# VHH binders against o67189: the designs that were tried, part 38

Target 1, 350 residues: o67189
Amino acid sequence: METTIFQFQKTFFTKPPKERVFVLHGEEQYLIRTFLSKLKEKYGENYTVLWGDEISEEEFYTALSETSIFGGSKEKAVVIYNFGDFLKKLGRKKKEKERLIKVLRNVKSNYVFIVYDAKLQKQELSSEPLKSVASFGGIVVANRLSKERIKQLVLKKFKEKGINVENDALEYLLQLTGYNLMELKLEVEKLIDYASEKKILTLDEVKRVAFSVSENVNVFEFVDLLLLKDYEKALKVLDSLISFGIHPLQIMKILSSYALKLYTLKRLEEKGEDLNKAMESVGIKNNFLKMKFKSYLKANSKEDLKNLILSLQRIDAFSKLYFQDTVQLLRDFLTSRLEREVVKNTSHGG
Below, E stands for the ipSAE of ESMFold2; O stands for the ipSAE of OpenDDE; V2 stands for 0.75 times the mean of E and O plus 0.25 times the DockQ between their complexes.

## First folded at step 20 (VHH; framework vhh_7uia_1)

Design i5 (at its last look DockQ between E and O 0.52; V2 from the best seeds 0.63)
Fold by ESMFold2, look of step 20:
Structure i5 (fold): chain B 350 residues (1-350), chain A 120 residues (1-120)
Amino acid sequence: as target 1 above (350 residues)
Amino acid sequence: QLQLVETGGGLVKPGGSLRLSCVVSGFTFSSYEMAWVRQAPGKELEWVSDISRSGEYTYYADSVKGRFTISTDNAKNTLYLQMSSLKPEDTAVYYCARDDFWEGKPFDYWGQGTQVTVSS
């Protein structure tokens, strides 16, 4: 079976097909991420993620072969990232490739989604094991939306925030990103934050802000919400990040980096250092990033940042030493911070 | 239970007009963006038009701009597509869908569709 992502989404969530193994690929990665987000909503605790570059052959086959012999078993959705890396581990061993194809063919009680972060070439789709998957399962492609539609989507987002974007600024942004929705989401969100008070966005401003070094937009949004102490929204974004396939280690790296930089800036400020120069000394040179870090410094005391760093170190250690789920540890941390913050706020309300 | 039901399709000659309706139940109509998407025989799904939650902002594919008008009636929980100057290339099944693209919910619910046929 071969189909497009919207056609597949339309059908799968009403009358799912008999096939059980699907390959998702394409240029419109945003659409793959939103499909997987809806899949996670449907399956909840029965939504399982496997990382092909992290798991062993035994772990991979065990996860795909799992069935519940006891009552309460429900259909599961198994989502596999980095499948190409897993295939490299198999190498040229014909027996191992044949075993992989046999396991995939025999999936009967669950759904398996093999997710690629790019559009696969014809040669790749014609090679094993994907050739066999096309036969007993399905290939789902997320094709690029028209440039006309992408332009309208971007303009609509600015209008929803009340921001007037000059025509040349909009055209520049679209050309700069090559109409890539994942990149556009990042740049549009940065531009909205930048223009939140002025409500006008000029070409010069787009050139300045869109040039800035930026992290993955979803991870940046999570870090921003956490550092501004919007823990309720941060929890929602965390769930989205995981469903979109963002590795928890990346989240920890970015958050830890920001926390350490902020703590260093607090210490330098106490020593009388100029804040702008201090920011450059920790690698924050872009004016937009300087503005964001100033907001983070206003929202967090030095003690807040020390406690955050210690909490992140504990989460990392428990993940590695005690084999605890990093995502759940992050969620528990945010829930605890939300409860503590609510108590502080309500204790002063009569 | 969430449901989207399209009506108003039919056979029409080139240059004619037709109005499609989509009655929505199971969610607050004015809380979500709504869209029309069509599928010509043997072709992929093609976005046609969408409308903001408030009804104030409307967007159209170039192929239908100036000929089609999207609108809503919040009292009836109904989405409309007024089509005029119809062409044979407009022949398709037309679906209404809930669309909240940037909030991670592009076309997350669909109707069953209504057939529009434009021919002599």
Scores: ipSAE 0.535, ipTM 0.839, lowest interface PAE 1.8, mean pLDDT 84
Fold by OpenDDE, look of step 20:
Structure i5 (fold): chain B 350 residues (1-350), chain A 120 residues (1-120)
Amino acid sequence: as target 1 above (350 residues)
Amino acid sequence: QLQLVETGGGLVKPGGSLRLSCVVSGFTFSSYEMAWVRQAPGKELEWVSDISRSGEYTYYADSVKGRFTISTDNAKNTLYLQMSSLKPEDTAVYYCARDDFWEGKPFDYWGQGTQVTVSS
């Protein structure tokens, strides 16, 4: 039986369910993220994230096994991202799927959350292993809120900030974002910032400030700003991303990927290789992305990129080994970079 | 420990009135947006009303607009829902919830609910 995310959230945190494996999917990813944030808060150190595209089969099964190598009898929450990619890795072998299903079915002490970044189709839900999961676990759906509810939420936010939005401007914003809560939140925050001096938002202003929202625009915006060394704006965007419930590890993953690719490209460039070919070799095939990467390469020296990679590795290590707040580490990183830039600019102006 | 406790539910005739209360403990009432949500038998959760942190702004579902009034008493850490002109369709368990939507905490805490039954 499919349960809505709010219903599930209410029940899960008041009366723990007997079921242990849940699939989280839906059009409103914001609600899933907020749920996961609450989950993380509840479980703390016992909150584990698995990436299906990165984890081996063995690691996956080990992670799901109740026998924590470290003997801790504490209930864990295991969140699995990119489960589809994991399934692809398992291949089409029926036996492997059966094994997976068996393992999932045998989860007794821990909670497992399989998170999809989109609404699953009926066909997907009716296929193995999700079909089986639905039988011994639960399917949780984050449906879109009513348009009216969303509109009210947006209006409420603006009013709280003392901002008046013209009706046509609001409608434009809603349409532009497709009533996607994550996107709306980002845009609303942007507009609030914009309106800090002006307490009235017109249609023209919204058109000017609001970006054509692609689903991934915000993380990429952050990465873009960071790589172009606009650390002040990057920090703002980071805060926005976090406020929207984007997991910092996701940000880190993308950023690390980009940094590594850029470093590779820089090395190849030094060797005299054609940049276009080099970009393709590292999986950059889109012309727009190529253009962006060219900009990043211009903005960063090999040393800069190396330092970036090292910094990211450090952040990762501190997060994993010392359980430090990844977000804070990222903030510190950006702040440090910002301070350095300010010093450089003051030394050259003088 | 965060706690929301609803009271005031009961049986009422169509056209009647009820006042629900929600006492909040464990957090500062004024720091969060608060909401009423209801669930009728066999139906999904339905948002009813919410109130801003300051209490200055109130919002209502179309189904209850003009009939219900949400308010707060900060001194008592209490959320209210004044219901008037009640209809059989209003029969549901009513929940008080913390609803700090933009801060990433939509309906992150719920009360146990109070039953409202509208019947002739």
Scores: ipSAE 0.802, ipTM 0.924, lowest interface PAE 0.6, mean pLDDT 87
ESMFold2 (binder alone), look of step 20: mean pLDDT 80; pTM 0.805

## First folded at step 21 (VHH; framework vhh_7uia_1)

Design o1 (at its last look DockQ between E and O 0.45; V2 from the best seeds 0.64)
Fold by OpenDDE, look of step 21:
Structure o1 (fold): chain B 350 residues (1-350), chain A 120 residues (1-120)
Amino acid sequence: as target 1 above (350 residues)
Amino acid sequence: QLQLVETGGGLVKPGGSLRLSCVVSGFTFSSYEMAWVRQAPGKELEWVSDISRSGEYTYYADSVKGRFTISTDNAKNTLYLQMSSLKPEDTAVYYCARDVFWEGTPFDYWGQGTQVTVSS
């Protein structure tokens, strides 16, 4: 039985369900993220995140089977991202899927949340292992809110900040974002910051401040700013992303990928290889992306990129091995970089 | 401990009026947005109304607009829903909820609900 995210949220935090395994999916990822934020707050240190693309089968099953041998073990919330990638690792072997299903079915002490970053299709839900999960667990869907509700939410936010938005400007913003709450939140926050002194937003101003909305645009904005060494703005965007409930490791994944590609490109360039061909070899085929990557290469030395990669690896290690706050580590990283840039600018301006 | 307690529900005839109250403890209204949400038998949760932190701005679902009025008494830490011109379609369990939409988790705390039945 499929349940809406609000119904599930209401019930889960007041009367915990008997079921232990839940699939979270939907068009409105904002609601899933905010639910997970609350979940994290509730469970604290007992909130665990697994990445299906990174975790081995053995590690995965261990994480799910960890029945506190010691009678006093606190209930844990296990959140699984990129579960599809994990399934791909298991392959097409029926036996492996059966094993997975069995393990999930036998979860007794912990809650397991399988999170999808999109709305699952009927076919996906009717296929194993999700079909089985639906039988002994729950499927939770985050549907989009009504356009009217979303409009009201946006208006409410602006009004709370004392900002008047022209009707055409608001409509433009809503259309631009496709009424996506994650995108809207980011754009609204930007606009609020922009309008802090004027307290009036016109269509022209919204057009100037708002950007084209695509999936993960905000994460890419962060990455773009970081790679172009605008650390001050990067910090602001990071805070916004976190406020949306975007997991910092997702950000790190994208950033790491870009950094590695850039480093590779830099090395190839040093060897005298054609940059365009090199970019294609690392999977950058889109002209827009090529342009961006060219700008990143100009902004970063080989040493800069190496240091970035090392820093990211360190953050990842500290997060995974020592359970440090990834967000704080990332903030510290950005702050440190910002401080260095300020010092450089002061030394050259004098 | 945060607590929301709804009262005021009951049986009313079509066209009648009813006033719901939600007493909140553990937090201050002025710091949070509040909402009414209802659930009819066999139906999904339906947002009914929101009120801003200041109480200055109110928002309503189209289905209740012009008939329902949301308000707060900060001194009493109480949320109200004045319902007028009630219809059978308004029959539902009505919940008050804290609605921190942009800064936190929407509907992060709920009351137990109060039953409203509109019937001839």
Scores: ipSAE 0.806, ipTM 0.927, lowest interface PAE 0.6, mean pLDDT 87
Fold by ESMFold2, look of step 21:
Structure o1 (fold): chain B 350 residues (1-350), chain A 120 residues (1-120)
Amino acid sequence: as target 1 above (350 residues)
Amino acid sequence: QLQLVETGGGLVKPGGSLRLSCVVSGFTFSSYEMAWVRQAPGKELEWVSDISRSGEYTYYADSVKGRFTISTDNAKNTLYLQMSSLKPEDTAVYYCARDVFWEGTPFDYWGQGTQVTVSS
């Protein structure tokens, strides 16, 4: 059986199905987590979580046990995370995969939910053991809600608290998060706290407050300013990140990842590849990120990106091999780039 | 025991009107947001409209804006959907649902639904 998360939720909690094993996947992970929360409420202490990367093969099969001499015959809900990692432990041994499929097929009194943290492609769903689960159990997909629905949900949350949000501020927030409900929940709650007495949110306030507490958001702001060559503001944000106690090597990791992706995109663009498909091939799937990367590509030549990558590699090497201060190396890099930008402007503008 | 019971469905010609009702019991009606969700034959569930717990703010899917009106009567524990300018595309089973989208599970309780058929 194949169905959507809302349809499955509606049916499962009114008249539980005869099938016992289900795969949950999709881009709207928020809806999977809320489904599992309701499942946990229903099953209480009979709700069990397994981590496929942490337990042995025999512990895994024991946890799926149909009976217990001390627990009676009460049905359980068994939720499995990191199932792909468990499959890697089985390796390519056909006999072990056949055992797994047999155990899953023969679950009779418990429910088993195999949870993925992404949307599975057709090829993945058509491979064992998921192909067999689709036959004797079910596949449940949590697809992204429409952008209009997400916009209305966010607007409703602000209005529930009596907060008027300007339309451009709302659109900025939605684009910045890529309409991601997990991230929106956090950012909307922060913005509500900020605006609880003022009752109005402007674009400038959303830009200032959204992501300001999140370590990754603050690092992203620094990376954004650097890639758009606003080195003076990037230096100020760097100082703020350090005062918050953010580890400079995490900054280096994110910036290096972006620089490498941009360099790869430059090469694909030169070959005439479709830019949207190229972006997805390097892991850029959110519309917010696509918009930002298009801006980064316009601001940086292939040689700019090559030189950035080399500079970051040198900073990393000096930090690790020669025990030099990563923060100071980043400041020196930014100061050098700022000086070169000033020279360019005075040489061409007068 | 939570119960939601939809009524008011039926057969109507294109351009016609219907009013759906959903009578609620088992929870404090005015403490929760309420929604209408529909399912056309062979299609997935489609959110139609919702209303804030105060009744003051209403929201609609683009496909029904300007034609449908959601409302509540707290004294009767009843949610309404006034439908006008009905189109064949509005043919569906209409469900009322309780919505705790941000604080819990979206659409955590549903009614049995009422059939709306729009045809000549």
Scores: ipSAE 0.602, ipTM 0.860, lowest interface PAE 1.7, mean pLDDT 84
ESMFold2 (binder alone), look of step 21: mean pLDDT 80; pTM 0.810

Design o2 (at its last look DockQ between E and O 0.41; V2 from the best seeds 0.00; counts 0 for: grease 24.23 > 24.2)
Fold by OpenDDE, look of step 21:
Structure o2 (fold): chain B 350 residues (1-350), chain A 120 residues (1-120)
Amino acid sequence: as target 1 above (350 residues)
Amino acid sequence: QLQLVETGGGLVKPGGSLRLSCVVSGFTFSSYEMAWVRQAPGKELEWVSDISRSGEYTYYADSVKGRFTISTDNAKNTLYLQMSSLKPEDTAVYYCARDTFWEGVPFDYWGQGTQVTVSS
């Protein structure tokens, strides 16, 4: 039986369900993210995240089977991202899928949340292992809210801040974002910051401030700012992303990918290889992305990129091995970089 | 401990009126947005109304617009829903919820609900 995210949220935190395994999916990822945020708050140290693309089969099963041998083990919440990638690792072997299903079915002490970043198709839900999960667990869907509700939410936010938005400006914003709450939240906050003194937002102003909405646009904005060494703005965007419930490890993944590509490109450039060809070799084919990457390469030395990669690896390690707060680590990283930039600028300006 | 307690539900005839109350403890209304949500038998949760932190701005679902009025008494830490011109379709369990949509988790706290039945 499929349950809406609001219904599930209401029930889960008041009357815990008997089922232990849940699939979270839907068009409105904002609601999933906020749910997970609340979950994390509730479970604290007992909140565990698994990445299906990174975790081995053995590690995966170990994480799910960890029955506290010691009678006093606190209930854990295990959140699994990129589960599809994990399934791909298991291959097409029926036996492996059966094993997975068995393990999931036998989860007794912990809650397991399998999170999808999109709405699953009927075919996906009707296929193994999700079909089986639906039988002994639950499927939770985060549907989009009505356009009217979303409009009201946006208006409410602006009004609360004392900002008047022209009707055409609001409509433009809504259309631009496709009524996606994650995107809207980011854009609205930007606009609020922009209008803090004017208290009025016109269509022209919204057009100037708002950017084209794509999936993960905000994460890419963060990455863009970081790589261009605008650390102050990067920190602001980071805070916004976190407030939206974007998992910091997702941010790290994208950032790491970009950093590695850039480092590779820098090395190839040093060897005298054509930059365009080099970019294509690392999977950068889009002209827009090529332009961005060129700008990143100009902004960063080989040493800068190396240091960035090392820092990211450290953050990842501290997060995974020592269970440190990834967000705080990332903030510290950005703050440290910002401080260095300020010192450099003061030394050259004098 | 945060607690929301709904009262005022009951049986009413079509066209009748009913006033729901939600008493909140553990936090102040001035700091949070509040909402009414309802669930009819066999149906999904339906948002009914929101009120801003200041109480100055109110919002309604199209299905209840012009018939329902949301309000707060901060001194009493009480949320109200005045329902008029009630219809059988309004039959549901009505919940009050804290609705911090942008700054926090939407509907992070709920009451136990109060039953509203509209029947001839």
Scores: ipSAE 0.764, ipTM 0.909, lowest interface PAE 0.7, mean pLDDT 87
Fold by ESMFold2, look of step 21:
Structure o2 (fold): chain B 350 residues (1-350), chain A 120 residues (1-120)
Amino acid sequence: as target 1 above (350 residues)
Amino acid sequence: QLQLVETGGGLVKPGGSLRLSCVVSGFTFSSYEMAWVRQAPGKELEWVSDISRSGEYTYYADSVKGRFTISTDNAKNTLYLQMSSLKPEDTAVYYCARDTFWEGVPFDYWGQGTQVTVSS
């Protein structure tokens, strides 16, 4: 009963299958979302979403009911997210799991799609209730597209708009997004808008546009420079941010978040934890960002990060309690760091 | 109303050539990207090639680069796949499809397919 998402969508939209219950899972979540978008278009008001972490057991079974309160019903597409959370509500009681399986087996007029946000392992698919669903329904997998195919799809989109993308710029974009098609769709659309007049994209331009549509884009550049101890350039970027109207508390929020994550990573690294997994535990999942955080960890000792956190806490407190200008406090912080750097680099008198 | 009809399949010896055709009706041919997708016996669907709406840009799977050429004739509403240096591993049913990767499902309409068999 297992099939791929491409084969399934080819069959489902031309000659609907006899089976009524399907599990959708896989590494290529973009393909699942496009399938579900087409499903939503087909079913309109008869497209129903259930959230397993929000809905009660009774509400779940009522939503799957084949009998309406008015004596008839129209075919529906019922899409279930967070099914694992719903299973947690049922617990390990054998009777409740058997009831769930019976309800799913007896779906006759609706289609039910159980959607997972990851690829399920063979062990997971061999466990109830999914083992039973594989028997009376179907398992649909969305396997990852090759990196080469993803690169070609992105190039096609740029070429459709007449935009020439330099190879290093394209490779940077692919690495930044981790070849994630949902993120690529958003970033490519932004880059097309940016390049609509000049029709060329360089590496520097891709780096700028990643954060030029959002208030956060230039803030990440500032944080990068500060953490790599390029205080002179950091001051220039800070002045630019303020001139663009970026609120200094947004800057403080992002910088504080990074400092705390780095301090946490230092402690986990001292315990011998795998750095890549540690980074994912604090929300660093993108390959480019993982590379940047590795460089931040190299550039900053644990004491450096502790002192940075304390400085940020002082800036926040003085801004709120004494109504001092947050921008000036940040500038003073950076200026003092730069002044120490200049003193260290001069021997006679500078 | 929408119709995609593939022709040109058949039995070919290794090293031989075939040209597949796909005649399209029921939509504005030049408004969509078109693709060739194949399925060998017992295997998953495999993207082979696609072509931009203008016909100007073509893309190929690594397994067929340099051997296959995709093209269009807008006056005839026809998509072509010129296959050369055929190998037994090219044996498959070949489908033409309408490609809507970024705007919808990756392939929203399919032809019935034409069989290509490469054997001694």
Scores: ipSAE 0.593, ipTM 0.836, lowest interface PAE 1.8, mean pLDDT 83
ESMFold2 (binder alone), look of step 21: mean pLDDT 80; pTM 0.814

Design o3 (at its last look DockQ between E and O 0.53; V2 from the best seeds 0.00; counts 0 for: pae E 2.8 > 2, SAP .675 > .668)
Fold by ESMFold2, look of step 21:
Structure o3 (fold): chain B 350 residues (1-350), chain A 120 residues (1-120)
Amino acid sequence: as target 1 above (350 residues)
Amino acid sequence: QLQLVETGGGLVKPGGSLRLSCVVSGFTFSSYEMAWVRQAPGKELEWVSDISRSGETTYYADSVKGRFTISTDNAKNTLYLQMSSLKPEDTAVYYCARDTFWEGIPFDYWGQGTQVTVSS
């Protein structure tokens, strides 16, 4: 069975089909993520995410096969990311693929969603195990929206808030985001907040405001909160990012990059370097980013940054050496930092 | 509880006109954007038109611009699609849908659809 994401979501939440295993893929990843967000809302604690690059073969099959022996299992939605990496772990052995196909064919109580971060080619869809999944389950494609439709959606959102956007400002925004709906949603929300009293947006204003730090959930919001030591909010944002399907490796890469740049900047400040020049030397040229890095430098001592870097290296090593859950290691790190902050406040407060 | 009910479909000759209606219940009609979406035989769902919450601005797919007009009657909780200069390629099931693109999934509730057939 093959269908589009619009057709699939039209029926799934009212009268789901008999099939239990679905592959989600496509060029319009925003649509897949919003579908999964509604799925998470529906299933709550029965929404489970598996990372194909992190989970063992036996843990994977156990998660797909779990049912209650005593009096009625709760239906779960099992969402699988990085399925290609799981397939690499199985290797090229025909028997292992046959076992995987058998397990997927026999899913009866749960729903299983195999999520790809790109549009699959015909070759991949016609290869096992996906060829068999197309037979007993379903393939759901999220096709790209036209540029004209995306432009209309953005313009409609501004007009509904009573905001007049100059044509060149709108085209600039669309080109800079590459018509990327995830970026557009965040940037449009910021521009609406900015223009709520003026009711007009010019090109110069869009140039100043676009790509500023978003107050909505994203990886940069998490990094911002962590570096400003708001660990409680950082924990909540982390949970949202994982639920949204952001891979922990991407979070680690961005955080590590920022931590290393900040440590370098501390060293250059100690040597008497001009801070703005130092920031350009580590690739920070945007004035807004310079302002954010200045705030991170104020909030973190050199020792803070050294300890952060060491902690991130430890998390990376434990994840690789002992195959431990990167997300849980990040959570444990933040929880430990939050507990230390509480102790400091008790010593200083009444 | 939520209901969207489309009516007004039928068989029409090329060049003819039809007016589709969608009566909604179970939510505050003027708090949401509304859309028409169609599905021709053997084809994917195609967005046709939508209308802002205020009813003041309208948007159309290129294939129907100048021929179709979307409108609302907020007192009756009814969405309309006036179709003129109909062509055989307009043959489809037409669905009324609640447009929640920026607040969630693009279309969260759908009607049962009404058949429009344009044939000699």
Scores: ipSAE 0.413, ipTM 0.756, lowest interface PAE 2.8, mean pLDDT 83
Fold by OpenDDE, look of step 21:
Structure o3 (fold): chain B 350 residues (1-350), chain A 120 residues (1-120)
Amino acid sequence: as target 1 above (350 residues)
Amino acid sequence: QLQLVETGGGLVKPGGSLRLSCVVSGFTFSSYEMAWVRQAPGKELEWVSDISRSGETTYYADSVKGRFTISTDNAKNTLYLQMSSLKPEDTAVYYCARDTFWEGIPFDYWGQGTQVTVSS
């Protein structure tokens, strides 16, 4: 039986369900993210994230196994991202799928949340292993809210901040974002920040401040700022992303990918290879992205990129091995970089 | 311990009125937005109404607009829902919830609900 995220949320935190495995999917990812944020808060150190594209089969099953090496079987929340990629790794072998299903079915002490970043199709839900999961677990769907509700939520937020938004401006914002709450939240926050000195937002102002809304645009903004060494703004954007429920590991993944690509490009450049060709070789084919990457390369030395990669690896390790707060680690990283830049600028001005 | 307790539910005839109350303990109304949500039998949760922290701004679902009034008494830490011109379609369990939509999870705390039945 499919349950809405609101219903699930209401019951999960008050009356824990008997079921242990849940699939979270839907059009409104904001609601899933906020739920996961609360989940993380509740479970603290017992909140574990698995990445289906990175984890081996063995690691996956180990993570789901109740046997805590340290005997104190505290209930854990295991969140699995990119589960589809994991399934692809398992291949089309029926036996492997059966094994997976068996393992999931036998989860007793822990909660397992399989998170999809989009709404699953009926065909996907009716196929194994999700079909089986639906039988012994739960399917949770995050549907879009009504346009009216979303509009009211946005208005409420502006009003709370003492900002009046022209009706045309609001409508433009809503249309631009397609009533996507994640996007809206980001844009609204930007606008609030912009309007901090102004009590009225006009259509022209919204047009000027509002960005082309795509999924993950803000993550890329963060990455862009970081790679261009605008650490102050990067910190602000990071906070916004986290407030919106974007998982820090997602941010890390993108950032790591970019850093590795940049490092590779830098090495190739040093070897005298054509940069355009090199970019294409690492999967950068879009002219816009090429332009951005050129900017990143200009802004970062090989050493800078190496240090970045090492830092990211460290953050990843501390997050995964020591269960440290990834967000805090990222903040610390950015703060440290910011401090270094300030010192450099003061030493040259003098 | 945070607690929300709804009262005031009951059986009412179509066209009748009912006033729901939600007494909150463990936090102050002035610090949070509050909401009413309802669930009809076999239906999904439906947002009904929100009220701002100051109590000055109210929001309503189209289905209840003009008929329902949300209000707060901060001194009593009580949320109210005045329902008028009730319809059979309004039959549901009504929940009060703390609304933290922008700060995190949309509804972080819920009451146990009160049953409202509109029947001739």
Scores: ipSAE 0.655, ipTM 0.862, lowest interface PAE 0.9, mean pLDDT 87
ESMFold2 (binder alone), look of step 21: mean pLDDT 79; pTM 0.801

